# Designs tried in a protein design chat: VH-VL binders against Large ribosomal subunit protein bL25 (rplY). Part 27

Target 1, 192 residues: Large ribosomal subunit protein bL25 (rplY), of Marinomonas sp. (a6w1c8)
Amino acid sequence: MSLSINAVARTQEGKGASRRLRNEGLVPAVIYGGETAPVSISFKDNELLKAVGTPGFLTGLVEVTVEGKTEQVLVKALQRHPSTGAVMHMDLQRAQADKAITTRVPLSFINAAQSEGVSKQGGRLTVESKLAEVRCLPANLPEVLTVDVIKGQLDQIFHLSDVILPEGVELVSLLKGEDHDQPIARIGKSKR
Short names: E, the ipSAE of ESMFold2; O, the ipSAE of OpenDDE; V2, 0.75 times the mean of E and O plus 0.25 times the DockQ between their complexes.

## First folded at step 12 (VH-VL; framework fv_barzolvolimab)

Design Z4 (from Y1 with light chain S31N; at its last look DockQ between E and O 0.85; V2 from the best seeds 0.63)
Fold by ESMFold2, look of step 12:
Structure Z4 (fold): chain C 192 residues (1-192), chain A 125 residues (1-125), chain B 107 residues (1-107)
Amino acid sequence: as target 1 above (192 residues)
Amino acid sequence: QVQLVQSGAEVKKPGASVKLSCKASGYTFTKYYINWVRQAPGKGLEWIARINPNSGKTYYNEKFKGRATLTADKSTSTAYMQLSSLRSEDTAVYFCARDTYTYDSSGYPEYFDYWGQGTTVTVSS
Amino acid sequence: DIVMTQSPSSLSASVGDRVTITCKASQDISNYVAWYQQKPGKAPKALIYAASSLQSGVPDRFTGSGSGTDFTLTISSLQPEDFADYFCQQSYETPYTFGGGTKVEIK
């Protein structure tokens, strides 16, 4: 996870200052967490637009360089304009190498077409969760988690416990007990 | 209108057991978990355990495991907590609370949206 | 167990004051935080869930913020009915744990 972007420090804060920054083609953001105070920054709109479209930017570790100093961060919140979809503000959390982080990672469902439920029983895989929330050290953060549905039958429900986990990665829902093994996909007949 | 009505105050001697009840109304009892939380006099809140009323599955704070037992009766929409081997330190107000978790929840963090009025348990010689 | 360290333990304030209460979690708990109000002899009442979402029927002078380890509850303009105890709670991992509480008293 070697995505990077440059930012500039800012001293102008608040709704009025944020509006002025956006009018100048800048997107306000904040880096918080860890042992140091929050830092207000801004990104160039065109550079941020390209970064947001890059796979892994919103779900993985990102290096942010501010005045020559680089920090590893996670995108924790992203505010979009309700009409235009433009990024209005972004919250970034510092990732410390020796501290576990909590973030969402994409789920990839493989082999649905080859499963008996889909290929022979008239089923279709319906994905109910595209992301799973994990706890791990930053170095262990996977780009994606795999769910192999090759053995799927018609009417089968897949759960978080069906996710293939790399070493050092835990599913946050299951830290609350096995009764939080939420459904993430199912094979069912489409009547429409 | 969701309501949790708890049983009346109890006075017990050390070493005894107590069984508290929590009768639910105004919602589908088996759809939501019930948690038990206590508050010693002048102290903060301490989570004891939770139960899934549909399956009877329970999860305990390790501090209370072996002493606390949760059950639920679907037919009366009532959750129960039994606490055994009582000590003076168990003197507290005991609350039941509804958990917002449902099996098909959209992944939002759960919390306790409705609480019973509390039952005072006093343990003294 | 996840420790929720709540500050301050008490404060004195006047009607109309802005009040800020903080909780720090001993590890990253994302947004798995709720805030409760409790008046003497009463059960807690939910104010905020998911760190920043306002419970139905709660006045919008209550706001929650934070993610990860640092969380705040803010009362923008304190009202007479707001003098009470306040607690944060994490629901990230069992056992669920509460902050030590903050008593908001009339000045």
Scores: ipSAE 0.659, ipTM 0.847, lowest interface PAE 1.3, mean pLDDT 89
Fold by OpenDDE, look of step 12:
Structure Z4 (fold): chain C 192 residues (1-192), chain A 125 residues (1-125), chain B 107 residues (1-107)
Amino acid sequence: as target 1 above (192 residues)
Amino acid sequence: QVQLVQSGAEVKKPGASVKLSCKASGYTFTKYYINWVRQAPGKGLEWIARINPNSGKTYYNEKFKGRATLTADKSTSTAYMQLSSLRSEDTAVYFCARDTYTYDSSGYPEYFDYWGQGTTVTVSS
Amino acid sequence: DIVMTQSPSSLSASVGDRVTITCKASQDISNYVAWYQQKPGKAPKALIYAASSLQSGVPDRFTGSGSGTDFTLTISSLQPEDFADYFCQQSYETPYTFGGGTKVEIK
């Protein structure tokens, strides 16, 4: 089940209009993609803040309801204020059931503590990548990708190829070839 | 500075083979992929293949599989592309280009940041 | 293969003009797009990478934007040295593919 959030359609566009919205406690956004024209919308700042803080909102499918009409979208871009970190604008791409989507999905590393590298050899798991970019149909989009490091040894490097991929899910990096197998984590001793 | 210097122009008959070279300098040769791209007269760019100079692993456009062969010489920091069974439609300028991707870092999205000057290959009877 | 549909194929503009070139990808390719400039008899030169990142040494009048399927290259104020061919490229998957190109000519 996808997350849901309400938005309001807006007719005013441009930098000035966006600034006015933000001053009113609203966050401008745009929904685009598919055969339908882009739609300018706004979110309530407090509601969006809550949503952004919810796991999966930025990485999964979201149902956006605008004046009674609901669309499934992905957050493709999020612009933040450089000093305050407040969300200033969002780009939302429409998801179509029959069209492959590209998005980043969180990586979850399991069994690190039980690994020989950590439990017996005194190592620690260091995560270098927390997200992985995937291609899949919307219906196959996972909430999280798992990396089992139970067999990990000291000084071992884990790669994208170690990710357990659900059916229908591809790692974008590997679409360029098996040589694009990026490191994502390491078991090593603390450098002090 | 990073430089890719390619071999000189080639004139070949149909059915012949040509081997082009691309000498790299100004960076660690084995750290970056080398791509080959061609451009027929008045036309766009077409990706041919890519090689990892460190591992020797190659990736080919299916269009060129069986005819294109990429190699790399670590000792001279030189990449090579051999194209066999030449046809008139193979007449083009051939470029080598460095890929920004590196195995040991997250270099996504990669692109071609440095290019050779190009080698003109003319295939005519 | 991913198809990059570039438009327009050619345009005429004057110095100082705002120029916009677009590329549409046949599928969602996130931000795996680069833009190149090519002058006659020369190799392509990288302008933009990752859809919106400016290559070192490139003037800031060049800007890239877009994500997913629709991408744009904008020259805010065309300069005499900007008359050239421009190409988009996707690096999402092999085979890498290029747009058909846009010739920017002097009006």
Scores: ipSAE 0.462, ipTM 0.803, lowest interface PAE 1.2, mean pLDDT 93
ESMFold2 (binder alone), look of step 12: mean pLDDT 92; pTM 0.943

Design Z5 (from Y1 with heavy chain K31R; at its last look DockQ between E and O 0.72; V2 from the best seeds 0.52)
Fold by OpenDDE, look of step 12:
Order: C-alpha cells, then structure tokens, then sequence
Structure Z5 (fold): chain C 192 residues (1-192), chain A 125 residues (1-125), chain B 107 residues (1-107)
C-alpha cells in the first residue's frame, strides 16, 4: 500500500513565488511524467516533514491527492536548504503501471550477529551502501531489499549480487554488466 | 596526467581486418574500463564495446558481436580493438575512452572522462 | 536499447546568448547522463556527468539538469569557444547510447 499525502494546486511559478510559498509554511513541488502536462503543487511544511520522516516516502510509491484527484508518484528529487536542511522543493514523477521505474530502495542486512564472522571471529558488519537502485514495474517495487549475511566470514565483502531480488526487480548497476557487482557491506574488525 | 594515445590512421580493403591500439598512462590501468566509440564522417557517436583490463571481461554492442574483439595488455597498459570483415560503413574515427567506473567504489554515475585522440579508419575498394 | 532523443539538431546563436539543449531518454534512466563537447577534428570532451555535476576545469556557464527521462544542457552566456557539437550520453545500461548531437553555430 502506498503512502499518501495531500497537496494543493498552485498557479504561481518561479523563484519568487516559491519563496513566498515557503514563507507561508508551504513547500513547492511539481508532478511530471507521462502524457499529462506537469502540475505545480504545494505541500504543507509540517505535513511534508512528517511524510519525509516516514520510511518509504522517499524511496517508494506515494499517492498524492490534489483537489480530489489522486496520482501515484515517486520522489525523484528533493532539494534541501544548504544550511538548515529544510525541504525547499520536490520533483515528483508519475508512475505508470506499464512503465518501468527507477528508484533507490533501502537495503536491510539480516543475521549479522549470528554470522560466524561476527559471532565467533569478532568481526562487525560495516554497511557501505544503504540503498540500491532498482528497475521494476510499479507493482513490483519492494519496500526493502534483503541481504542475508548469515554465512559471512571475517573479512568477507558482500556485493550487489548477494541481494535477494524479488520477481520482476533488477539491480540497475548489474544492467551494465556482471563486473558492476559492487561491494555493499563488509565484515571486519574495528580499525580503531 | 591521464592520457590515452591511439595508433595511427589505417586504410583497409573491404573484408580485411584492422587492429587499433590505445596506450594508457597517468593512472592505474587495471582500475578503469576502456571503452571504444566510433564516429562516422558527419555522424554521431556509437558505442562499440568496453573491456575490464584487469579481468579481461568484455562487453559488446550486439551490432559488433562477432566482428569486434577487445583485448588488453597489462604489462604495457595498452588496450586493443580488432575489427574484422571490414565494410565501407566501418569508415570512421575510432576513439578509446576511459570509464570512471571502478569495481571497488560506487562510481555512480560513471562517464567517459578521458578520451584518446582518435584513429581514422578508412575502408575503400 | 535506450534511445536518447536530442534536440535541436542544430541552432544558431550569438555570443552572450543563453543556449539550451535537451535530451529525452526512452525510459527512466535516473541521473545516468553525461554531456560532451566536440570540436572539429577533436575527441569529445566531458562537460557534465551525473546529469548535473560539472566536470573539473569546465566553466560554470555550463549547467546540466534533469532526472528520469528529460535532461537539459544550458550555456548561460555563449562564448566564442563554445561553438561546437554537443552530445548527451546515457550510462544507465549497455549498450551505452548517445544523442544525435547538436551543432551550435554562430549566427
């Protein structure tokens, strides 16, 4: 089930208009993609803050309701204030059921504590990549990708190929070739 | 500094083969893919293939499979492309280019940051 | 194969002009786009990578933007040395593919 958030359509565009919105506690955004024209919208700052803090909002499908019309979208870009980190603008891409989407999905590493490398050999799992970019149809988009490290040994490196992929989901990196099997985690001893 | 220096111009007959070289310097040769791209006169760029100089693994554009062969010599930091069964349509400038991808890093997203000067291959009867 | 549709194929501009070149990908390719400049008899030169990152040594009048399927290269104020061919490229998957190119000519 997709996350949901409400937005309001806006007619004013440009840098000045966006600044005014932000001063009013609103966050400007745009929905684009497909055959439909882009739509300029705004979110309430407090509601968006809550949404951004919700797992899956930035990496999964989101239902945006604008004046009674609901669209499924992906957050494709999020611009933050360089000093405060506040969200200043969002780009939202429409998801189409029959069109493959590209997005980053969180990686979840399981059974690290039980692995031989950690439990017996005194190692610790270090995650080098928390997200992986995937290609899939919207209906197949997973909330999380799992990496089982139960067989992990000390000094072992885990790679993208170790990710358990659901049906219909591809790792974008591997679409470039098998040599793009990049490391995503390691079991090693602390260097401290 | 990073440099890719390619071999000189070639003139070949249809049906012949040509082998181009690309000598790399200024960086660790085995860490970066070498790509081959060609450009016919007045035309755009066409990706041919790439090679991992460390493993020797090659990836080809299906269009060139069976005719293009990439190799790499670690000892001389030189990449090679052989193109066989040459046709008039193969007349082009051929470039080698370094790919910013590295196996041990994300390299997200990669691109071709350094290019050879190009080698002109002319196929004519 | 991913098709990169580049437009326009050519344009005429004057020094000081703002120039915009676009590339549309046939599918969502995230930010796996690079832009190159090519002058006659020379190899392509990297300008932008990762859709919006400026290559070292490239003037900041060059900017890249976009994600997903629509990408743009902008020259804020065209300089005499900027008259050249420009190409977009996707590195999302093999085979890597290029746009058809844009010739920027002097008006």
Amino acid sequence: as target 1 above (192 residues)
Amino acid sequence: QVQLVQSGAEVKKPGASVKLSCKASGYTFTRYYINWVRQAPGKGLEWIARINPNSGKTYYNEKFKGRATLTADKSTSTAYMQLSSLRSEDTAVYFCARDTYTYDSSGYPEYFDYWGQGTTVTVSS
Amino acid sequence: DIVMTQSPSSLSASVGDRVTITCKASQDISSYVAWYQQKPGKAPKALIYAASSLQSGVPDRFTGSGSGTDFTLTISSLQPEDFADYFCQQSYETPYTFGGGTKVEIK
Scores: ipSAE 0.311, ipTM 0.749, lowest interface PAE 1.8, mean pLDDT 92
Fold by ESMFold2, look of step 12:
Structure Z5 (fold): chain C 192 residues (1-192), chain A 125 residues (1-125), chain B 107 residues (1-107)
Amino acid sequence: as target 1 above (192 residues)
Amino acid sequence: QVQLVQSGAEVKKPGASVKLSCKASGYTFTRYYINWVRQAPGKGLEWIARINPNSGKTYYNEKFKGRATLTADKSTSTAYMQLSSLRSEDTAVYFCARDTYTYDSSGYPEYFDYWGQGTTVTVSS
Amino acid sequence: DIVMTQSPSSLSASVGDRVTITCKASQDISSYVAWYQQKPGKAPKALIYAASSLQSGVPDRFTGSGSGTDFTLTISSLQPEDFADYFCQQSYETPYTFGGGTKVEIK
């Protein structure tokens, strides 16, 4: 569920300061949103590397501790070095426990191989959307949303309404009505 | 050159109804939703409803449900809005607007990219 | 319904001035915000969509920014044709709602 990481407040900002921090093994970040002013922080590179490698860190809630005070945040932006892939900067949005948040959550399609469309009818699942945008309270944010395609037939199209929703989770597209029930995957003929 | 051309001004008494038209050209009419928005004199904009011209499926702002009726004629590329039981507070300029959302889900992000010139409806006792 | 609180309601400015208009949403609406310009007796015209993307054919002196609840439209160097009303609009949830508007007038 929630991951924890420690950070240090920083007073130096800007492109030059950020480069110097990275040379010291620190990764600059900003926490923004909510009722309080943005806070500039840094993470130890080694600790951040471990955290980023943990499933759910980049898509779920993270507890960040700065000088003994903790905040729940979402990773909203991540800048990577184009050649090395090293994290260079992070933008973090504050999540208040009693206020709904909007964020993207990965979709997981299960049981495609066992479906009649794939196993008997020569079909292959084509995923058209890897993420779905949700609204929920922070405590209800899932790490992943499941679409069970076990009953799928050849030429069937799966839509947002086919997503299995945990308690307290809404799909943002459907807040605009049933006519926004967009396709997310299909079982189509496989090419030989 | 997308165009939405609306019908002319209307003067009505309270309790009457009005039917406004919005003729589309320069694009495939059935691929984009049409929204209706009004603006009372000196006031802001208020969303009324939208229609999928291909299926005829409609969505209404609850404030107007039961009084507003949207239709579309594919053969003439024309959307219509009927507003019944008119009151003086219905005096406004009524706009139709094309929604960038397409019914085949290829349209992201959603906003109103083209607007008709507006139709003035005046309701006076 | 999502309330879009727009400020200021009016402002006076000179050609060449930098103008900033804000909208605050009553809840997190991600980046589902568009900005429109409306001149007297005319229909609105789209300027910005998805909070920060510039509509085709709109001059790049118009800039949108923000996400979540706080959104800004900026005109970097006001031109004579920019004296108009400006509205933000959310498309996160129906009913779609608009800010109260900002009238930009010549000083």
Scores: ipSAE 0.590, ipTM 0.812, lowest interface PAE 1.6, mean pLDDT 88
ESMFold2 (binder alone), look of step 12: mean pLDDT 92; pTM 0.940

Design Z6 (from Y1 with heavy chain D104N S105P; at its last look DockQ between E and O 0.79; V2 from the best seeds 0.63)
Fold by OpenDDE, look of step 12:
Structure Z6 (fold): chain C 192 residues (1-192), chain A 125 residues (1-125), chain B 107 residues (1-107)
Amino acid sequence: as target 1 above (192 residues)
Amino acid sequence: QVQLVQSGAEVKKPGASVKLSCKASGYTFTKYYINWVRQAPGKGLEWIARINPNSGKTYYNEKFKGRATLTADKSTSTAYMQLSSLRSEDTAVYFCARDTYTYNPSGYPEYFDYWGQGTTVTVSS
Amino acid sequence: DIVMTQSPSSLSASVGDRVTITCKASQDISSYVAWYQQKPGKAPKALIYAASSLQSGVPDRFTGSGSGTDFTLTISSLQPEDFADYFCQQSYETPYTFGGGTKVEIK
C-alpha cells in the first residue's frame, strides 16, 4: 500500500517564488515524467516532515493528491538546506505501471546474531550499505530487500549478489556486470 | 598524470583482423576498467566492450560478440582490442577510455574520465 | 538496450548565449549520465558525470541537471572554445549507449 500525501498546485515558479513559499511554511516540489507536462506543487512543511520521517516515503511509491487528483510518484531528489537540513525542494517522478522504475530500497540483514561468525567466533556484523538501487515495475517494488547472513563466518564479506531478490526485481549495479557486485556488509571483529 | 596512448592508424582489407593497443600510465592499471568506443565518420559514439584488467573479465556489446576480443597485459599496463572479420562498416576511429569505476560499496555512477587519442581503422577493398 | 535521445542534433549560437542540450533516456536510469565534449579530430572530453557533477578542470559555466529520464546540459554563457560536439551517455547498464550528439555551431 502506497503512502499518501496532499499537495497544492502552484503557478509561480523560480527561485524567488520558492523562497516565498518556504517562508510561508510550504515546500516547493515538481511532479514530472510520462506523457503529461510537469506540475509545480507545494507541500505543507509539517506534513512533509512527517511523511519524510515515515519509512518507505523516500524509497517507495507515494500517492500525491493535488486538487482531488491522485498520482503515483517516486521521490527522485530531495534538496535539503545545508545547515538546517530542512527540505527545500523535492522532485517527484510519475510512476507508470508498464514502465520500469529505478529507486533505492532498504536492506534488511537477518540472522546475524545466530551466524557462526557472530555467535561462535565473536564477530560483529557491520553494514556498509543500507540501501540498494533496484530496477523493477512499480507493482513489483519491494518495501525492503532481505540479506540472510545466517551462514556468515568471521571475516566474511557479503555482496549485492547475496540479496534475496523478489521476482521482477533487479539490482542496478549488477546490470553492469558481475564485477559490480559491491560489498554491502561484513562480519568482523570490532577495531579496538 | 593519467594518459592513454593508442597505437597508430591501420588500413585493412575486408575479412582481415586488426589488433589495437592502448597503453596506460599515471595510475594503477588494474584498478580501472578499460572501455573501447568507436566513432564512424560523421557519426556518434558506439560502445564496443569493457575489460577488467585485474581479473581479465570482459563484457561485450552483443553487436560485436564473436568478432571483438579484449585482452590486457598487466606487466606493460596495456589493453588490446582485436577485431576480426573486418567490414567496410568497421571503418572508424577507435578509442580506449578509462572507466572511473572502482570497487566502491556506495555505487558510484561511473563515466569515462580519460580517453586515448584514438586510432583510425580503415577497411577498404 | 537503453536509448538516449539527444536534442537538438545541431544548434547555432553566439558567444555569450545560453545553450541547452537535452537527453531523454528510454527508461529510468537514475543519475547514471555523463556528458562529453568533442572537438574535430580529438577524443571526447568529460564534462559532467553522475548527471550533475562537474569534472575537474571544467569551467563552471557547464552545468548538468536531471534524474530519471530527462537530463540537461547547460552552458550559461557560450565561449569561443565551446563550439564543438556534445554527447550524453548512460552508464546504467551494459551495453553503454550514447546520445546522437549535438553540434554547437557559431551563428
Scores: ipSAE 0.483, ipTM 0.810, lowest interface PAE 1.2, mean pLDDT 92
Fold by ESMFold2, look of step 12:
Structure Z6 (fold): chain C 192 residues (1-192), chain A 125 residues (1-125), chain B 107 residues (1-107)
Amino acid sequence: as target 1 above (192 residues)
Amino acid sequence: QVQLVQSGAEVKKPGASVKLSCKASGYTFTKYYINWVRQAPGKGLEWIARINPNSGKTYYNEKFKGRATLTADKSTSTAYMQLSSLRSEDTAVYFCARDTYTYNPSGYPEYFDYWGQGTTVTVSS
Amino acid sequence: DIVMTQSPSSLSASVGDRVTITCKASQDISSYVAWYQQKPGKAPKALIYAASSLQSGVPDRFTGSGSGTDFTLTISSLQPEDFADYFCQQSYETPYTFGGGTKVEIK
């Protein structure tokens, strides 16, 4: 929600420049989008590591301060080293207050254990999707979307239309009609 | 070898109706949506509607709602579009196209991977 | 409805030229963009889907890029068979909409 990180502007780009930045404990990134030209930046590796580990950083709005100027952005791409998992590069998209954004938001399934399907019918909740793609204005971006499965029965399939939506938030799949109401979870029989 | 073969050219008067066909082969017809798109002479493409051939469920561009009707015949693997109350502005080439939509959480953005050859409809007095 | 503003509407190029065509969406549509090639009297043919994925059987001189609102189709070295019309299409929201097209002509 109040996630923030400082960055430094950079003018040098390319393979060699990026490798030198990483050797100095810096991670290259780009802020793009909106009406303003892209800005090349870098993050301190230790600060970025802490930020990436914070819930909501990769899926929510982040304030990035570059030389005293703050921008709201979304993490749109993140390149990791295949062996170490270290962040090698990050793409950030500017979020403009009056323009809708599209991003993925975590799903939280609640009350499964208390449902009849799980508690009395021998079922277990299987999650098909951990994220849902949403459209909203930046101010309306939720940290998480809830699916309440308290009424769930054995063999029931939950769909995107079962997601509890805050005001101003739309599910992108459903912008194409009800026939795009994808399954996101089910209560199925235990095989044990 | 996916193919969509469309019916022949039509010449109609204003106020008439036309029914176009699109016969699919080389894949399981009921597994993919069929979309209809038109192109007026020298103009861009305009999406009309889509149908799920398995369920028969349809979704229409509001511009054509009430005039366009999509149906599908599973036994012949054929999709149909009927357009009623024809006007001169309906003169166009009408295409059917296969939609790549998948009903799964990992699906990628759909697009039209195979198109029919098009049917020319001319509306003139 | 989402408006796809495509530019340029026309361009002249020689064989071997690098050609770049852009589409701007009226709102953020993530990567829900496809690119099509259309030759006179023919149906469109898919080139690129999901903004940057190459359709099977399409030469790798065709490259798609972009996310959000700005999308680009690039032909790295134009070939004689590439003179055609090109269209972008969004599949983010119905009604699906197309860019106005770009006519690539021989100079």
Scores: ipSAE 0.673, ipTM 0.861, lowest interface PAE 1.3, mean pLDDT 89
ESMFold2 (binder alone), look of step 12: mean pLDDT 92; pTM 0.937

## First folded at step 13 (VH-VL; framework fv_barzolvolimab)

Design A1 (from Z1 with light chain S31N; at its last look DockQ between E and O 0.75; V2 from the best seeds 0.72)
Fold by ESMFold2, look of step 13:
Structure A1 (fold): chain C 192 residues (1-192), chain A 125 residues (1-125), chain B 107 residues (1-107)
Amino acid sequence: as target 1 above (192 residues)
Amino acid sequence: QVQLVQSGAEVKKPGASVKLSCKASGYTFTKYYINWVRQAPGKGLEWIARINPNSGKTYYNEKFKGRATLTADKSTSTAYMQLSSLRSEDTAVYFCARDTWTYDSSGYPEYFDYWGQGTTVTVSS
Amino acid sequence: DIVMTQSPSSLSASVGDRVTITCKASQDISNYVAWYQQKPGKAPKALIYAASSLQSGVPDRFTGSGSGTDFTLTISSLQPEDFADYFCQQSYETPYTFGGGTKVEIK
């Protein structure tokens, strides 16, 4: 199912212009990438707040409609007000079907309770990374990546290489070599 | 204060080997990778290889694989690069540099935050 | 290998000028770009990491921007000490690669 949102083109830019837009209930954003010039847009803050709360909006492909034209994009950056949590600015990257994209995908850890480390050895799973950065074509972008910890033992550390990867999906960290196989979860003695 | 101190200049004949050193201080040597980068006269920078000082694992630019050998001595906090079968095209300044990535954390953003002073290697007949 | 195409290869500028240097990556590399300054006979010095983050001790006149394939380094008001060579570097995938460099010279 496609996620979508409407936006309005804008011409005013800069810190002062962004402040004025937000005071009018609009959130500034930029669409960039591909072979087309960047465009400055704005979203209605209430519509954007609802969209941001929708699963898949921040991690998947989104259709943005600007003046009747629809573009497929990825959310690349989101700036929030530190005290209110309100979205202040958003960066969006155009996705083309024949060009690889780089984005963050949620990690899902399964079967921890059934592992020996948890069920028999007094451990608990501590998740250290909720997201992993991937490279793939848009059509291959998974909604989640699974890490099966069924064989986990007490004191075991799970790494990016333990992620189950669909065909056509690569972990960006591992493009630098196996020495960048970072920890993503641990089974350790329960904390007090 | 992080420091990387490299060995002195070398003059070599074609076909010889050179072994360069890079002594680290001011940080936990085994926590960060060491990279080697060279710069030929009037040319840009070229990445050669990287070593994890803790495990000894290495990653080479294919261009240098078979000629470059990286090692590290944890007891002296010193990284080494040996380059064999030297040619005149290997005349360059060779730098060691610390990578910001650490094993038990995200190394992102990764870049070279501290560099040695460089070692000039001249290959001439 | 990821090719970093840097432009211009050289430029002449006066103190106070705004200078912009660009790097284009041969594929999407997200924000895995650093910028370095190098003066004659010296090692490179980090200016910008993660495409837009300013290295500690680097003046605010240096600004990095971009994501994906197109990246820029901007010096808002060139100072005498800024005449140097500048290089971009990608750290997305090994082998790590550098742009060809931009020599910023006194006009």
Scores: ipSAE 0.628, ipTM 0.827, lowest interface PAE 1.4, mean pLDDT 88
Fold by OpenDDE, look of step 13:
Structure A1 (fold): chain C 192 residues (1-192), chain A 125 residues (1-125), chain B 107 residues (1-107)
Amino acid sequence: as target 1 above (192 residues)
Amino acid sequence: QVQLVQSGAEVKKPGASVKLSCKASGYTFTKYYINWVRQAPGKGLEWIARINPNSGKTYYNEKFKGRATLTADKSTSTAYMQLSSLRSEDTAVYFCARDTWTYDSSGYPEYFDYWGQGTTVTVSS
Amino acid sequence: DIVMTQSPSSLSASVGDRVTITCKASQDISNYVAWYQQKPGKAPKALIYAASSLQSGVPDRFTGSGSGTDFTLTISSLQPEDFADYFCQQSYETPYTFGGGTKVEIK
């Protein structure tokens, strides 16, 4: 279940052309990847704004329709205006069934309230990372990764290695070694 | 300022071993990984191995088949690489480099921000 | 191992020219790419990290771009001190790997 958005093909390229598009309420983007040549496109800024605000758009597979043709893509880069935060440009990578992709997936922490650290010891769960970067085939891309903190004690730190990984999904950080097992949450008491 | 100073040039015969040193200064030695990279004459860069000076944990490129051994001395802020069973193909300039990744400051892809000046190792009969 | 295919292997340019070097990864490595400059007899110097972030002290004429598999280093206006070798590197997974290098020579 992927999100969908419409785009229009564009022929004009370069910084000047992109600036003109933005002035017209359009956001330039490019679709690339695979054996097919890159395609320059534009989104309506209002439609894109809505899409960007939708969970899964920046982290999951997206269906982009251009001139009646639909492609599955991932948002690989998003350039924002440094002061306003407005989207200025997007890079979209075509998803290929047989090619591994790298993307960030939301983390969901469950059973915090029932944990001993919270329920008995008076702690609370503090999330330090809301996303985790994964490598997988498009077909194996999860919508969310789960961290079960039911056994959590007060002052316990949860790490990437505590994430329940579906089949075919790897955590990118751990591909560099065990020392890259970073903290993602903690059960602790609020500072006085 | 951050500095990595490596030991001097080495000339070895095939089958011998060499031990290179890399002395770090200007920062907390145990906080950053040390990587070793070599460059054969007129060739590109090849990653050999990495060490966590704090824990002593090491990761090696399998290409070296256990011939490389990394160690670190916290008291002198010095990293070492020993390469055994030397062959002519091991002739290269060997660099140590600091890795930007730290356990407490993740979020950016790591890279090698500071390098030693390099040590030339020549293997010849 | 991840293969970093760098192109061109060499190029000739003049002072003031725009120079572009590309690096293609054998798989999607997000933004885990760094660029280095190396002069003869010297160690590599970091220019770009995280594909597009400029290392402190590096002139802004150097620009990195790309994400996924295709990466680019651009020198907007080549200066005399920029004639050197350039290398891309992936830090996505071990073993870390480098591109084959690009020699930028004076025309």
Scores: ipSAE 0.802, ipTM 0.908, lowest interface PAE 0.6, mean pLDDT 94
ESMFold2 (binder alone), look of step 13: mean pLDDT 92; pTM 0.945
ESMFold2, look of step 15: ipSAE 0.617; ipTM 0.824
ESMFold2 (binder alone), look of step 15: mean pLDDT 93; pTM 0.945
OpenDDE, look of step 15: ipSAE 0.800; ipTM 0.903

